# Ledger of designs, part 260: VH-VL binders against b7kms5

Target 1, 80 residues: b7kms5
Amino acid sequence: DTFETVRNTIRIESEVDESLRQLCHEERITKETWLEAAYLYLCEKPEELAQVIQLAQERLSQRKAIADYKRAKTMQERFL
Below, E stands for the ipSAE of ESMFold2; O stands for the ipSAE of OpenDDE; V2 stands for 0.75 times the mean of E and O plus 0.25 times the DockQ between their complexes.

## First folded at step 14 (VH-VL)

Design ye1 (framework fv_miptenalimab; at its last fold request DockQ between E and O 0.90; V2 from the best seeds 0.67)
Fold by ESMFold2, look of step 14:
Formats: sequence, structure tokens, C-alpha cells
Structure ye1 (fold): chain C 80 residues (1-80), chain A 124 residues (1-124), chain B 107 residues (1-107)
Amino acid sequence: as target 1 above (80 residues)
Amino acid sequence: QVTLVESGGGVVQPGRSLRLSCAFSGFSLSTRGVGVGWIRQAPGKGLEWVALIYWDDDKRYNPALKSRFTISRDNSKNTLYLQMNSLRAEDTAVYFCAHRTYSFDKWTSYFDYWGQGTTVTVSS
Amino acid sequence: DIQMTQSPSFLSASVGDRVSITCKASQGIRSYLAWYQQKPGKAPKLLIYAASTLQSGVPDRFSGSGSGTDFTLTISSLQPEDFATYYCQQLNTWPLTFGQGTKLEIK
């Protein structure tokens, strides 16, 4: 058996990434092992996973609103 | 193979305390992902969740009962306890303990094995 | 708290009938729903978890469907041993709540 990994690119809000990087450094772990551990832990307590999903949905909505605002601002600047 | 047996029920006056036990076998409460819960059923009524304890000793309570009820365990005896204080007439019910597990690929938990229950009657 | 409302509260049916019982959550619970069967004087028995996944040893005449707020338990061809009370339970949000029950009786 082998421990297979995949590489993906994701974008994380800069303040969250900075805080996570500091935590991982202080705890002597990597961001990837933190992500794996967090997901596996929440899978073992799905009742808590539901709250994380709700927060993720709220953040997704915020990202969409920010993207829409930026498009509207770019269009407004083209009329100036 | 999984077995749960409740005990410690009885008749008690309002304001008194009672401790229920749940002796279990076929699983360990120290195994990651495992939990055991208490669910009660008043005579002629539906089911009400009371409390849950996880393998890591983390605990969750029905908020209406949290001030009076405490869940605990003794891993050396494979036994779970429900301490019930300041008992009231509305606490009259059959109390079940139930094994809780989870599904990794369905992202939910569920109570898959239940004991037959122990009856608590609070009466003056 | 999330309230779980079952419909109907009582259902009369004959052996061989197709029967459906619904469960509605007061808020979205994704697919974090279980169905239980309880016979008089006995403990509840798990039938379905994750809204639609059949528990091992449960006959395939039982099925579950739905997500979000609206869920259905279906018995495709009712058998004599299926006359019981059925409960749904949500496991999405603390406290973990049950529906009020649906009693399925012989007609």
C-alpha cells in the first residue's frame, strides 16, 4: 500500500492564510496535514461538520458578492 | 454483536436523584468516531434526545436538561452513566441508550443499535 | 431547535399497499436524516440513514428520499410486520430532534 497524494491550487483569503501559516509553524505541522486532519476529524463528528458547511456557504456568498461588486465597479469606471 | 443494556430505573419522588447505567459490549467507546447517546420516551409519546458522549469524552446535552443531567463513562467497565438530578414528573419515561456511529462518505451520524430501555417513574 | 413534522400522524393501510410517510424540517438539514421503526414495548430500530441509505438487514421494500427540508419514507408493498410507529430524526443541528411519529395501522 502507498500514501498517494494529489496537488491542487486553491485561493485562500490573505488574513486566513497568514493566521493558518502562523498556527502551523507554531505547532510544527504543514498546511496540508492540517487540512487533512481537520477534514477527517469533522467526518468523525458530522454534527459539527454541519456548522462548518454553514460557515463555508456564508463565505461563498460573500465571495460572490465581492466579485459582483468588483465587476460593477469596473463597469462604472469605464463610464468615467 | 453490539449489545447495550440499561439499568437503574425505578420509582422515585420529585426532587430526588437517580443514576442510570448502560452496560455495553461489541464496541469500545475509546474507538475514534464512536459515541453513545441517551434517548427517552414518555408514556404514549415520541422520542426525545437527552445526551451524547463521544469517544474523546466530549459531551452534548439537550439544553432543556443540561442543568440537571450529566453523562459520564467508566471505560474499564464498558459502562455509560446518566446522572439525573432534581427529577420532575415530566422526566417519567423509558430511557434508552444507543450506539452512535458515522458514515464517512455520507457525512452524517446515526443511532444504529439500541438497548431495550429502563423505566423511570417520578411520582409522589 | 429544528422541528421535525411528520405527516400523517396516523395511517391505515392493507397488506400489499404502497405507503408513504413524510417528514418536514423547519430548517434545511441537508441529508442528515434517519428513519426508525418502533413496535409497541420495543426499542426503535434504524431503517434508513443519510435520508436514503438502507441499513444492513432492512428489507428493500423500504426506501427513503428527499433532501433539505422535505423527506419521504416509502414502503413499496406493505407486509404484516410493517405495522408500527415510524420516526424521523435530524442529525444536522444540536439538539438532535425527532419527528412526532406516524402510526401505521392495519385497515
Scores: ipSAE 0.514, ipTM 0.858, lowest interface PAE 1.8, mean pLDDT 91
Fold by OpenDDE, fold request of step 15:
Structure ye1 (fold): chain C 80 residues (1-80), chain A 124 residues (1-124), chain B 107 residues (1-107)
Amino acid sequence: as target 1 above (80 residues)
Amino acid sequence: QVTLVESGGGVVQPGRSLRLSCAFSGFSLSTRGVGVGWIRQAPGKGLEWVALIYWDDDKRYNPALKSRFTISRDNSKNTLYLQMNSLRAEDTAVYFCAHRTYSFDKWTSYFDYWGQGTTVTVSS
Amino acid sequence: DIQMTQSPSFLSASVGDRVSITCKASQGIRSYLAWYQQKPGKAPKLLIYAASTLQSGVPDRFSGSGSGTDFTLTISSLQPEDFATYYCQQLNTWPLTFGQGTKLEIK
């Protein structure tokens, strides 16, 4: 079988990325293979996947809130 | 074909213990994505989920029952178990075991095959 | 826990009728909803999963719809063997929960 990959650019919260990096280092895996494995594992446990989706939505909301705050602050600084 | 057969039901007094068995065929609980669960039904009432065990031995419980009930398996025998301790009158029910699977495309699970159930009666 | 409320609890209909049973979740459960049929003294039988996917072997007169909190099971033309109790189940949140059931009786 052929194996084709697609390049992705993702941004991960710094503390999470550091933790994940450490884990992957210790376990001699990559963040890419970890992500693939984690997703497939969760697909096999949709009941748990649902929980992860909820957490992901919450994290996204937090990211948006922070982004909005930063934009507002930048705009204020430029105006003054 | 998938088949599940429950056994071990009976009449017991409150406070006693009982272990139910579910012998299954047509699938393996070692297969990734497979689960088997217990669902009970009190007389004349609806269905209540009790517990679930996954292929990797991960377990989930109804919080109301977790302290008294234990789900386990013996893969060599293709058998699921439900250890019930400190039984109460409200535990009186038909206990079903059911095959749990999932849809990769729909990201959801479901119970597609059920046994005929075994009856547990808790009475003084 | 997520409460699943079916409506109606009892329904009388005749052979050939179009019948709909509703299931409402106390919280959003996406499309992670299954429908089961149970006849007296028998095990439940899966009809629909993922809210609208017909289980293999189930007659296509059965259909499911809905997402979020409101779901519907429809039988387009009732057959004699369809008189039974029907249950919905959410599989979105632990603990898994069922509706109280809808008993479909012959008129």
Scores: ipSAE 0.696, ipTM 0.908, lowest interface PAE 0.6, mean pLDDT 95
ESMFold2 (binder alone), look of step 14: mean pLDDT 92; pTM 0.943
OpenDDE, look of step 14: ipSAE 0.672; ipTM 0.900
ESMFold2, fold request of step 15: ipSAE 0.486, 0.429, 0.431; ipTM 0.859, 0.846, 0.840
ESMFold2 (binder alone), fold request of step 15: mean pLDDT 92, 92, 92; pTM 0.941, 0.942, 0.943
OpenDDE, fold request of step 15: ipSAE 0.688, 0.670; ipTM 0.906, 0.902

Design ye10 (framework fv_miptenalimab; at its last fold request DockQ between E and O 0.92; V2 from the best seeds 0.00; counts 0 for: pae E 2.4 > 2)
Fold by ESMFold2, look of step 14:
Parts: sequence; C-alpha cells; structure tokens
Structure ye10 (fold): chain C 80 residues (1-80), chain A 124 residues (1-124), chain B 107 residues (1-107)
Amino acid sequence: as target 1 above (80 residues)
Amino acid sequence: QVTLVESGGGVVQPGRSLRLSCAFSGFSLSTRGVGVGWIRQAPGKGLEWVALIYWDDDKRYNPALKSRFTISRDNSKNTLYLQMNSLRAEDTAVYFCAHRTYSFDSWSSYFDYWGQGTTVTVSS
Amino acid sequence: DIQMTQSPSFLSASVGDRVSITCKASQGIRSYLAWYQQKPGKAPKLLIYAASTLQSGVPDRFSGSGSGTDFTLTISSLQPEDFATYYCQQLNSWPLTFGQGTKLEIK
C-alpha cells in the first residue's frame, strides 16, 4: 500500500549533506528513506533517542553561535 | 496475561557463579519494541537496574556489573538468563525480571510487568 | 550517571489526605520518567510512564507532573492500599537509574 507523504525542504550543513549523500548512494537508498528509518528505529529505543536529541540541541546551539559571530563581526566592520 | 517468573536464586559463596532464569509468557521477545530487563534490590535498599535485552538481541548493562554479568535468551523456551560470575557480598539481592515496552506517542520506554523475583544471597 | 533524588524519604499520612512525592534529576531527562509502587515482599508495579501518563488499570487518584529535572507524583484522597514505597526511574541515559524511594506510611 502507498503511504501518504508530505513534501518539504530542509537545510543541512554542506559537509554533513555530502557525507549523507555518499552513504545513501553506496547503500542504494534515498535521504528520505534514511531519515524515516532512522527516526522509526530511534522511536523503538527511546533510551537512544534521548542521546540523539541532546546532540541535535548542541548542533542547534552551534548554528546560533555561528550566526551570532557573523552578526558581531558585521558590527565590528570598519570603513575601508 | 503477561507473566514473568524468575528462578535460580540461592545461597552461594563469594567468587562463585550463578545463573538466573526468567520464564515468560504472554509476549514474544521477537516483537519489535519489546525488551526484558533485570533489576535487583538489596535487602532494605532501593532498586538498581542490571541489564536489558532488546527484541533485536541488542544488550545494555549497568557498567558496574558488565564485566561479571551476561544476559542471554533461549527463544525456543521463552526464557532469558542472567549469568552472574565472580559473585560478591554486594550482589546479595532480590533479582526481578521485567517486561520493557515503549510509547511511540510519548517517545518513552518503561517496565510495565514484573516477575516476583528470586533471591540471591552471597555470604561466607 | 544521572542521579535521581526523591523527597521526602518517609511520609506519614491519613486516609483521605492528598500526598505528593517529588523526584529531582541531576540532569535534564525531559519526560523520560516512570513511577512505580512497591508493597513489602512484592515486585514493583508501574503507575505512571512518560512523567504523566497513567498506566492502564491504575486508579486515577494517581497523577504525575513535571518535565526536565523536577517531577511530582500525587495521590489524591489516599487509600489504605496505597501504603507502599514509591520509586521514580529515569530512562533518558544509561545506566537507567531509580530514586532512592519514598516510604508512605498510613496512619
């Protein structure tokens, strides 16, 4: 049977995307099916899901820190 | 419906080995999301998690016990085992086996059915 | 390791009282928290999972609340059969850990 799907766009850091694309190519799967499988697997082992969430929170903080750095550097720009 | 029955406890001397059994019914350890854990309780003390085996044979151990304790299963008998080696006085406890499941909606797991326990005493 | 600290360690109350037991985690555990009841000489029984979800067959006088590090088990209108020791357990990180227990004595 056909599953209902939702189309969406996500932004992935380029080095991570390159690595993930290579993995999916080698395993003959798509990023979409990898994402679905990873999520479903972790839902069956919530003890491991908690670690993934911790890492995701750390990455989110890193992205915010990069954005803040760029903002601070722009504020420190000088003429010429 | 779901039942777990521990056996194999007894009195043993330090340094000896003992194998506990957990015979269960009303579920299959091959069902996705299912696991069985061992939890122990020393006399007058609280609960301490020992080990967990998942439906896919993945295993997790309390790090303090991992070098001496091994969890395994025999699917043909609906039984799992806890092999305990190099027993110490501090291993004296009631050992429970417990069914583990998860909730997809809440992203959590828990031990919903417990056996009555088997007593291990390590002395002399 | 995540330490789970329960308060109080002992509680004496009368039938009909509202009772609250707290459980504090040394680190955030989101809602990966279960509550168990254990009567003397018996195995623990699951009361609540996911911090606030009542297990099937458990009377609705039991309730759980909290997230992160601070959690509460509440018994409204205490009954004689509620005499027991209560444990919280986190399932956020290995090793899985329990609180030290709260012994509830019925006057």
Scores: ipSAE 0.496, ipTM 0.848, lowest interface PAE 1.9, mean pLDDT 91
Fold by OpenDDE, look of step 14:
Order: C-alpha cells, then sequence, then structure tokens
Structure ye10 (fold): chain C 80 residues (1-80), chain A 124 residues (1-124), chain B 107 residues (1-107)
C-alpha cells in the first residue's frame, strides 16, 4: 500500500512535544504515525473521542487566555 | 442479520449472584469498531446503561454498578456475559444486550440492534 | 453525570398529526445523541443517531434536529404504528444516560 501525505505545520506545547518525541523514539514510531493512529483509534470509540475533544477545547481556551494576556501586557507597555 | 438473545434471568434472593448470557450472531466482537453492551429497564421505568465491552476487550461501566457487575465475552462462542453479584431489589429489571457500532463520518456511536431482554427479579 | 430531560413525558395525538418531542441535556453534548422507539414488551429500536441521521430502514417521517443541549425528534405525520415510548440517549460522556421517556398515545 502507498499513502500520499500532506505537510502540516503544527505547534505543540514544548513539554508535551518532548514527551511525545521520547515515546515515539522508544516505540520506534513517528509523531506523524502516532497522530494518525490515535485519531483513527478514537474515531472507532466516539465516546472516548468526545472526552479528548473536551480536553482539546480546554487546552485551546488556555492558549487563548495566555495570548490575550500577552497582548494586553504589550499594549500596556506601549501606552504607559 | 444481526441477532441477540439474552438468557439467564430468573428470580433470586437479595445478596445472591446471577450470570446473564447474550448469544449473538451476524457479527463478531473481534471486528474493529464493534461493541456490545447491557442496558436494563426496571418495571415501568426508563432505560439505564449498565456496561459496554469493545472489540479490544476494553470495558466501561456505570459507576453505580461497577463494584458488583462484571461484563465479559467469549468470542469463540459469540457470547456476552454479565456477572451480577450482591444483587439488590433495585436490580430488578429486564436486561437487554445491544450491538454498538459507530459512524466514521459523524464521529458518533449508537446501539442499532437489541435483544428482547431477559427478566431478573430480586426479591426476598 | 449528564441528565437528559424529555418533554413532554406524555403526549396525546391523532393519526396524521405532526408531533415533536424535545430532549434537553444538563450540559453540552454536541451532536452525540440518539433517539429510540420502544413498544410495550419489546426492545428499543434505534431511530436517529448523531442527533439528525436517520437509521437505515426507518421511515423518513422521522427526523432529528438540534445540537449542544437542546434536541428535537419530529414525526411529520403520525401513523398507527408510531404510538410508543420514545427515549433520547447521550453518548458524549460516561456514564451513558437516557431521558426519562415520552409516551405517545392515541387521542
Amino acid sequence: as target 1 above (80 residues)
Amino acid sequence: QVTLVESGGGVVQPGRSLRLSCAFSGFSLSTRGVGVGWIRQAPGKGLEWVALIYWDDDKRYNPALKSRFTISRDNSKNTLYLQMNSLRAEDTAVYFCAHRTYSFDSWSSYFDYWGQGTTVTVSS
Amino acid sequence: DIQMTQSPSFLSASVGDRVSITCKASQGIRSYLAWYQQKPGKAPKLLIYAASTLQSGVPDRFSGSGSGTDFTLTISSLQPEDFATYYCQQLNSWPLTFGQGTKLEIK
């Protein structure tokens, strides 16, 4: 079997990325194949997928909060 | 032609144990994406999810029943089991086994085939 | 646990009527909702999954709508065989939970 791949630019929290890279190295897989496998596995268990989605939404919310804080701080520094 | 047939129900005294069986055909519990679960219905009441077992032997339980109930399978016999221990009056119900599957495009699961149920009565 | 609340609990209607049953979740469940029909002494029958997808073999007079917390099952024109009890189920979170049911009776 042959697969066509698409290049994706993703940003992962540094601590998570490091841990994931370590895991993939030990298990002789790649982050790419891990992501593919994890998604497909979760699609077969939508009940669990729902939980992961909720966690992902929470993480996104946290990222936004941090970004907003940084923006606010930058603005404060510019005008004060 | 999916079919599920429950058995093992009966009248038991509180504190006793009972094992229910669900013989199924038309599918295999070794097939990826397949699950089978137990759902019960007390007399004149609604439906209550009891437990679910996936094709990979992963199991989920209703927290209220996890300490007393155990779901298991025998793939060679295409049979699902529910071991019920320390039975209580409130466990009186019709127990259904149901086939669980999923839709990839909608990322949703559902119970699309049900047995006719087996009746469990717990009374002193 | 996620509580599912159906309304009404009882509904009287006539053949040919358009009827709607609602289901409300105590928290957001996206579209992880199924509808079942149950007749006396029989097992539940799947009607709708993913909130709005009609199960194969189910008449198209049945339809489901909604997302998040509010969902609706609609029967466009009631047939004699449609008088039964209907249940919604959320599959968003463990434990899986059902609504209390809606009994649809002949007026």
Scores: ipSAE 0.685, ipTM 0.903, lowest interface PAE 0.6, mean pLDDT 95
ESMFold2 (binder alone), look of step 14: mean pLDDT 92; pTM 0.944
ESMFold2, fold request of step 15: ipSAE 0.412, 0.398, 0.419; ipTM 0.840, 0.835, 0.840
ESMFold2 (binder alone), fold request of step 15: mean pLDDT 91, 91, 91; pTM 0.934, 0.939, 0.938
OpenDDE, fold request of step 15: ipSAE 0.669, 0.654, 0.681; ipTM 0.903, 0.899, 0.905

Design ye11 (framework fv_miptenalimab; at its last look DockQ between E and O 0.92; V2 from the best seeds 0.00; counts 0 for: pae E 3.9 > 2)
Fold by OpenDDE, look of step 14:
Structure ye11 (fold): chain C 80 residues (1-80), chain A 128 residues (1-128), chain B 107 residues (1-107)
Amino acid sequence: as target 1 above (80 residues)
Amino acid sequence: QVTLVESGGGVVQPGRSLRLSCAFSGFSLSTRGVGVGWIRQAPGKGLEWVALIYWDDDKRYNPALKSRFTISRDNSKNTLYLQMNSLRAEDTAVYFCAHRGYTFSLDSGTWSSYFDYWGQGTTVTVSS
Amino acid sequence: DIQMTQSPSFLSASVGDRVSITCRASQGISNYLAWYQQKPGKAPKLLIYAASTLQSGVPDRFSGSGSGTDFTLTISSLQPEDFATYYCQQLNTWPLTFGQGTKLEIK
């Protein structure tokens, strides 16, 4: 059995990435296979998937807020 | 051809215990993705979710009932159980067991769950 | 807990009428919403899941719409067998919760 893989770039928050990397190392898995497994698991438990999605949305909102703040600050500095 | 049949209901005094059973066919709780839950309905009232058990024995409870109720299964018998302890008058209800289904929604691109098959329920009456 | 509020609690209508029942969630639940029909002395029957997907075997006169906090169940042309109590349920957040129900009666 072989799987066709797709290349993609995932940017993960540094602390989360480090923790995940350690976990994968200890369990002798990869971040890729962990992500695949986690998604497939959650697909079978949509109630849990919903919780994860909510968390993901919150994290995204935080990222956007930070980005907006940085942009605003840059603009402010430009006009000062 | 999914069927669920509840049993074990009856009249009990407050403080006593009761165990409900749900015999099901047409599916196996050992099948990946399968879930089965309990939902109850007090006389003349609405529906209240009680508990859910997944194929991997993972369990979810209504927080209001978790300390007194325990959901369990016997895969060899295709039977779901609800152990109810320290019963109260407010536990009086028809107790339904229901199959939890799930599917991918093409419209929304999300996975959803639902209770697609229900038993006819068993009545529990808690009274002095 | 997420509270589900249905409106109206009681609805009187005639055969052939177009009727709508609404369900409002106390917080966003995306499309994790199901509708059930229950007749007296019977178990609930799944009508719609994922807010708008019709369960197999359910007549297409039933439809669901909405996302986030506001949802609607619509019966395009009411049939005699449609007089029953209807419940919405959110499956977005533990604990799972139901609306209080809407009793659809014959006028």
Scores: ipSAE 0.549, ipTM 0.879, lowest interface PAE 0.8, mean pLDDT 94
Fold by ESMFold2, look of step 14:
Structure ye11 (fold): chain C 80 residues (1-80), chain A 128 residues (1-128), chain B 107 residues (1-107)
Amino acid sequence: as target 1 above (80 residues)
Amino acid sequence: QVTLVESGGGVVQPGRSLRLSCAFSGFSLSTRGVGVGWIRQAPGKGLEWVALIYWDDDKRYNPALKSRFTISRDNSKNTLYLQMNSLRAEDTAVYFCAHRGYTFSLDSGTWSSYFDYWGQGTTVTVSS
Amino acid sequence: DIQMTQSPSFLSASVGDRVSITCRASQGISNYLAWYQQKPGKAPKLLIYAASTLQSGVPDRFSGSGSGTDFTLTISSLQPEDFATYYCQQLNTWPLTFGQGTKLEIK
């Protein structure tokens, strides 16, 4: 019933994190309050939330592909 | 009880303008999460989405109509408007005003939206 | 734009029949689909939202199923008041789009 919080760690791509930090500093908000506000706003617009989810799925797929490529390259170099 | 009543339809010449009104009750456009939209139906044809306005005045348009149609509201009168400019014969239709609801579905774990309450429509005829 | 294609466009059936109407999206729309019923000269009425959730006050002979691109509206035992035109609508991607409709007629 209160603002109970949980502690989390997340990894954000450096370019995105830099832009987000600049925004939060300029608007005098924190990264966590921005995340909470963004999610709550989108929940009231399911049509927009659907688009964000689709973009998140695309980013997840791209991050997996890059990670798999780096693992494969490291294994090839190790087996020289 | 949610009700919506459209008005302002009629017969108009091509190239002219017409403003539709939708008087509603049982909800407020000032309430977070609320949306109201316009959907039209040409004679003997299916449904076509026209525009939607959210509680925060954010607006979305059918891109084919965006240059000619403007959605707006007057929250003090519980009224939604559709300004239609440069009317064409193809704009001949019944125009419905509809409340857009949204909810979290526990059984699917998703947020969803829908048009849950509709007015009876107002007829616009654009004679060539 | 996401094209919504309903099948069949016309359906003839008798009271008591089990009827199914399908709706196919031109690309994935998850569960962001609604079904509407419209009688001649009347506004549409919401039947189903989130693909499968029954709107309050809608008889439980109506049900919806599917996700992604393929969706079905089923009427388990057709009643006289169910003869109408049925539309699906996707709410996943702008612009919002409807299927062309399925007219359900008495046989």
Scores: ipSAE 0.302, ipTM 0.829, lowest interface PAE 3.9, mean pLDDT 90
ESMFold2 (binder alone), look of step 14: mean pLDDT 91; pTM 0.937

Design ye12 (framework fv_miptenalimab; at its last look DockQ between E and O 0.92; V2 from the best seeds 0.00; counts 0 for: pae E 3.4 > 2)
Fold by OpenDDE, look of step 14:
Structure ye12 (fold): chain C 80 residues (1-80), chain A 128 residues (1-128), chain B 107 residues (1-107)
Amino acid sequence: as target 1 above (80 residues)
Amino acid sequence: QVTLVESGGGVVQPGRSLRLSCAFSGFSLSTRGVGVGWIRQAPGKGLEWVALIYWDDDKRYNPALKSRFTISRDNSKNTLYLQMNSLRAEDTAVYFCAHRGYTFSLDSGTWSSYFDYWGQGTTVTVSS
Amino acid sequence: DIQMTQSPSFLSASVGDRVSITCRASQGINSYLAWYQQKPGKAPKLLIYAASTLQSGVPDRFSGSGSGTDFTLTISSLQPEDFATYYCQQLNTWPLTFGQGTKLEIK
């Protein structure tokens, strides 16, 4: 492995990010290396990966629902 | 050249215990990513997943059987075991051990697992 | 548990026929589905994984499609050696579960 890194921006829910940051601090790792390790681990256990994917899909749906609600509310306020 | 050979099957009375063995070659259960499982098939019936063990000794069980069945391994012998306790008539089946493989599927864009190599099975008959 | 329901349970066909077997999951399983072939007295053989990926060594007359809850195994031109029982399996959620099987018989 060359350990070449790719720069990206990840937006994480604030409470999750805070908890993860504390964990990484305690375990003397980084969110980046934790994410890499977690993904690689799950790749070797697709059965578990499937569970994580399901959870991720649910979280995404929730984000979308909230966004849609906010948009709808904004529109309502604009026309009333 | 992956091979799996089950043994230990036989006829036992209800309430008794039996330990099945699966000797495998062509892979090691100490290799990261490897998994091996038990799947059983009652006479004239379909397939039922029993248990799975990973290279890191992590284990998964069919909830219906977890209290009575234990999956284990001996890496030095390349052997998988299934300890079956409190056997019941409904446990009568051919018991297969199978290698659990995994790979990234370009078609589906996902990491998937499957049972790609199977033994010929060992027969367990529970009867009075 | 996720229930896998195959249809039909029995299928009669002739050599050269195009046949399809369906598998329906009681809930979404994405693409975490495998198909197996089993002949009498033999162990199951992996045909397809990840819903649509053909296992190495399996003839390309076999194909799989579907995602979510509905899946299909298709044999484009049935050969004599294809008469067997076929099973789908979901690997999305513990416990892993199989369909009840589809027995493909010669007409």
Scores: ipSAE 0.768, ipTM 0.932, lowest interface PAE 0.5, mean pLDDT 95
Fold by ESMFold2, look of step 14:
Structure ye12 (fold): chain C 80 residues (1-80), chain A 128 residues (1-128), chain B 107 residues (1-107)
Amino acid sequence: as target 1 above (80 residues)
Amino acid sequence: QVTLVESGGGVVQPGRSLRLSCAFSGFSLSTRGVGVGWIRQAPGKGLEWVALIYWDDDKRYNPALKSRFTISRDNSKNTLYLQMNSLRAEDTAVYFCAHRGYTFSLDSGTWSSYFDYWGQGTTVTVSS
Amino acid sequence: DIQMTQSPSFLSASVGDRVSITCRASQGINSYLAWYQQKPGKAPKLLIYAASTLQSGVPDRFSGSGSGTDFTLTISSLQPEDFATYYCQQLNTWPLTFGQGTKLEIK
């Protein structure tokens, strides 16, 4: 009974990735098994899942704001 | 067929302790994903969440009560407990035991929870 | 803590009326909201979860809507057994919190 898997590409902030890689190394697990375990654990505790989703929404908004700022700065520099 | 029955309430002086019990049937707290909680209601007032215990013994508390109240369980007896210490007049309430269910919502595409079965409550009166 | 504010606190209506009760959260709670009905001397009864999903065995005259901060419970045609106090509850953020209640009375 081998699980069917899907390959995905993700981007994470370098400091978070560095910490996550160290954690996975110390615990002798992989990033993908960590992701799977985290999701499965949270599905049965929706109150905790809701908190994670809220943090994820905040991080997404922060990433969007940084991207928008960089685009606006680039446009301003073009009008010098 | 899910039932919850609270007991252990009574009239008690401030500063004393009480332990409430909730005997339940129609589910097991050992079942993965199951939770049971305590909610209280002061006379003429609204509902206030007290605590929740999960099937894996993970526990959550209302921060205002955490220093004085402890939730626990005995799975062999299908019983949930609430230990209440240093009782105060404001702890006067009906205390309900409630099953916490969860499900995947097709409309929202996410998991959600709720208190779907409730006992009839046990009354605690703290009076000097 | 997320404060849940219900409006109105009291509502007077007649059998057959359509009524709505609102619940506002002090912060976004997505759709992590439940509605309960409570009659005097009785335990609360779950009506709606996930903001809009009707609990099994609840009449379809009850419906819920909203997301984020603003939520509404609607009863499309009041029945005599619907006169009760209604509570919303958020399940997005610890501690779990309830609205202060809306008492629905016969006119």
Scores: ipSAE 0.351, ipTM 0.834, lowest interface PAE 3.4, mean pLDDT 91
ESMFold2 (binder alone), look of step 14: mean pLDDT 91; pTM 0.941

Design ye2 (framework fv_miptenalimab; at its last look DockQ between E and O 0.68; V2 from the best seeds 0.58)
Fold by ESMFold2, look of step 14:
Structure ye2 (fold): chain C 80 residues (1-80), chain A 124 residues (1-124), chain B 107 residues (1-107)
Amino acid sequence: as target 1 above (80 residues)
Amino acid sequence: QVTLVESGGGVVQPGRSLRLSCAFSGFSLSTRGVGVGWIRQAPGKGLEWVALIYWDDDKRYNPALKSRFTISRDNSKNTLYLQMNSLRAEDTAVYFCAHRTYSFDKWSSYFDYWGQGTTVTVSS
Amino acid sequence: DIQMTQSPSFLSASVGDRVSITCKASQGINSYLAWYQQKPGKAPKLLIYAASTLQSGVPDRFSGSGSGTDFTLTISSLQPEDFATYYCQQLNTWPLTFGQGTKLEIK
């Protein structure tokens, strides 16, 4: 009962979050325990972890590109 | 003291079936993170991965062999099986079973203990 | 499929020599590579996993290096018991694949 945790926030695409929330509700678990379990499980099968990392990199790149575009557009609108 | 012992090899004609066994001790296939695989070696050739079974009964196969080979287990006997159907001359090899484990902090797996192998010869 | 290519296929050396065997993957495998030693009539024996981590009980004259696609096994001072065939194996991508082997023999 005296386990140590860290508190943080994460941003998840709204449709992914809704699906995950529904799964967690149906299975009577939390998003936090699901995330922990998913990571620990994949560490036990490194052969599969590589695929998850590749997908995560692709999603990160897509989010970064969209954010950069929006910032550039906002700066342009303020001065033109 | 992890030990694996293969058996069931022999000489068979093409088109026949053969079931190999791997009796193991010093670990349980129900332990999380554990797996056992089959690897073969044709005479004078290198190593070729055949199949792997995980502690949760998830299975992976070499695609070239998947249609003819099936991995299974009997936890009550600490035994792994390889069912080989429609055998061909190119299946002639020594077949090893090997214990698979992983390193959490290296994000890597490996085959750390191997049996002595059992020989399968497919010939008329 | 990831092809693993070892170089050289044959290596002739003397006791006391420093030798290196290379293994090249056809695409990136991070550090998910193992090295095995096999003597005639015997099963392979794990030497190194995760590209550079020495298996317990393996002499420290063996070392591994590399990441991505290029990997090296080094034996710093050959001993008589080191004459064997060496295999690399990638464990990053299905199907699991081995290099073709490097036979290390007495000069």
Scores: ipSAE 0.433, ipTM 0.820, lowest interface PAE 1.8, mean pLDDT 91
Fold by OpenDDE, look of step 14:
Structure ye2 (fold): chain C 80 residues (1-80), chain A 124 residues (1-124), chain B 107 residues (1-107)
Amino acid sequence: as target 1 above (80 residues)
Amino acid sequence: QVTLVESGGGVVQPGRSLRLSCAFSGFSLSTRGVGVGWIRQAPGKGLEWVALIYWDDDKRYNPALKSRFTISRDNSKNTLYLQMNSLRAEDTAVYFCAHRTYSFDKWSSYFDYWGQGTTVTVSS
Amino acid sequence: DIQMTQSPSFLSASVGDRVSITCKASQGINSYLAWYQQKPGKAPKLLIYAASTLQSGVPDRFSGSGSGTDFTLTISSLQPEDFATYYCQQLNTWPLTFGQGTKLEIK
């Protein structure tokens, strides 16, 4: 079988990325194939997928909160 | 045609054990994405999820029942089992087995086929 | 555990009526909700999954809506065979849980 791939730019938290990279190295896989496999696996177990989605939503919320804080701080520095 | 038929129900005393069976046809529990679960209903009450087994033998339990109940399968017989130990009066219910599948495009699972249930009565 | 609360618990209506049953989750469950119909002495029957997707073979007078914590099952025009008990189920978090049920009776 042949696969057509699409390039994606993904920003991952540094500690998570490092851990994932180490895992992939140990298991002789790539982050790309791990992501593909993980998604397909979870799609077949939506009950588990739902929990992962919740975790992802929480992480996104945290990222937004941090971004908002940084933005607010920058604004304060500009006007004070 | 998916069919599920429960059996093994009866009247037992508290503290005893009972094993329920669910014979199914029209699908295989070895098929990727398939699951089969137990759901029970106490007399005049609502539905309570008991356990689920996936095609890869992965299992999920209601935490309230995990210590006493065990879900298992025999693929060669297309049969699902529920081993119930240390039975209590509150375990009295109709026990349904149900086919679980998922929709890829909706990223959602559901129980689309159910057996007619087998009755378990726990009384002294 | 996620608690699912249905309302009303009992509903009286007539043939031809439009009726709605609501289900509220104690926390967000996205769209991971199913609706079932159960008649006395029978097994539950799947009506809706993924909150709003109609199961094959189910009449289109049934519809589901909602996301997050609030969900609704609607029957546009009640038929005699629709009088039964209805349950919602969340499939977002273990353990899977059901609403307490809504009994739809003939007026």
Scores: ipSAE 0.667, ipTM 0.901, lowest interface PAE 0.7, mean pLDDT 95
ESMFold2 (binder alone), look of step 14: mean pLDDT 90; pTM 0.930

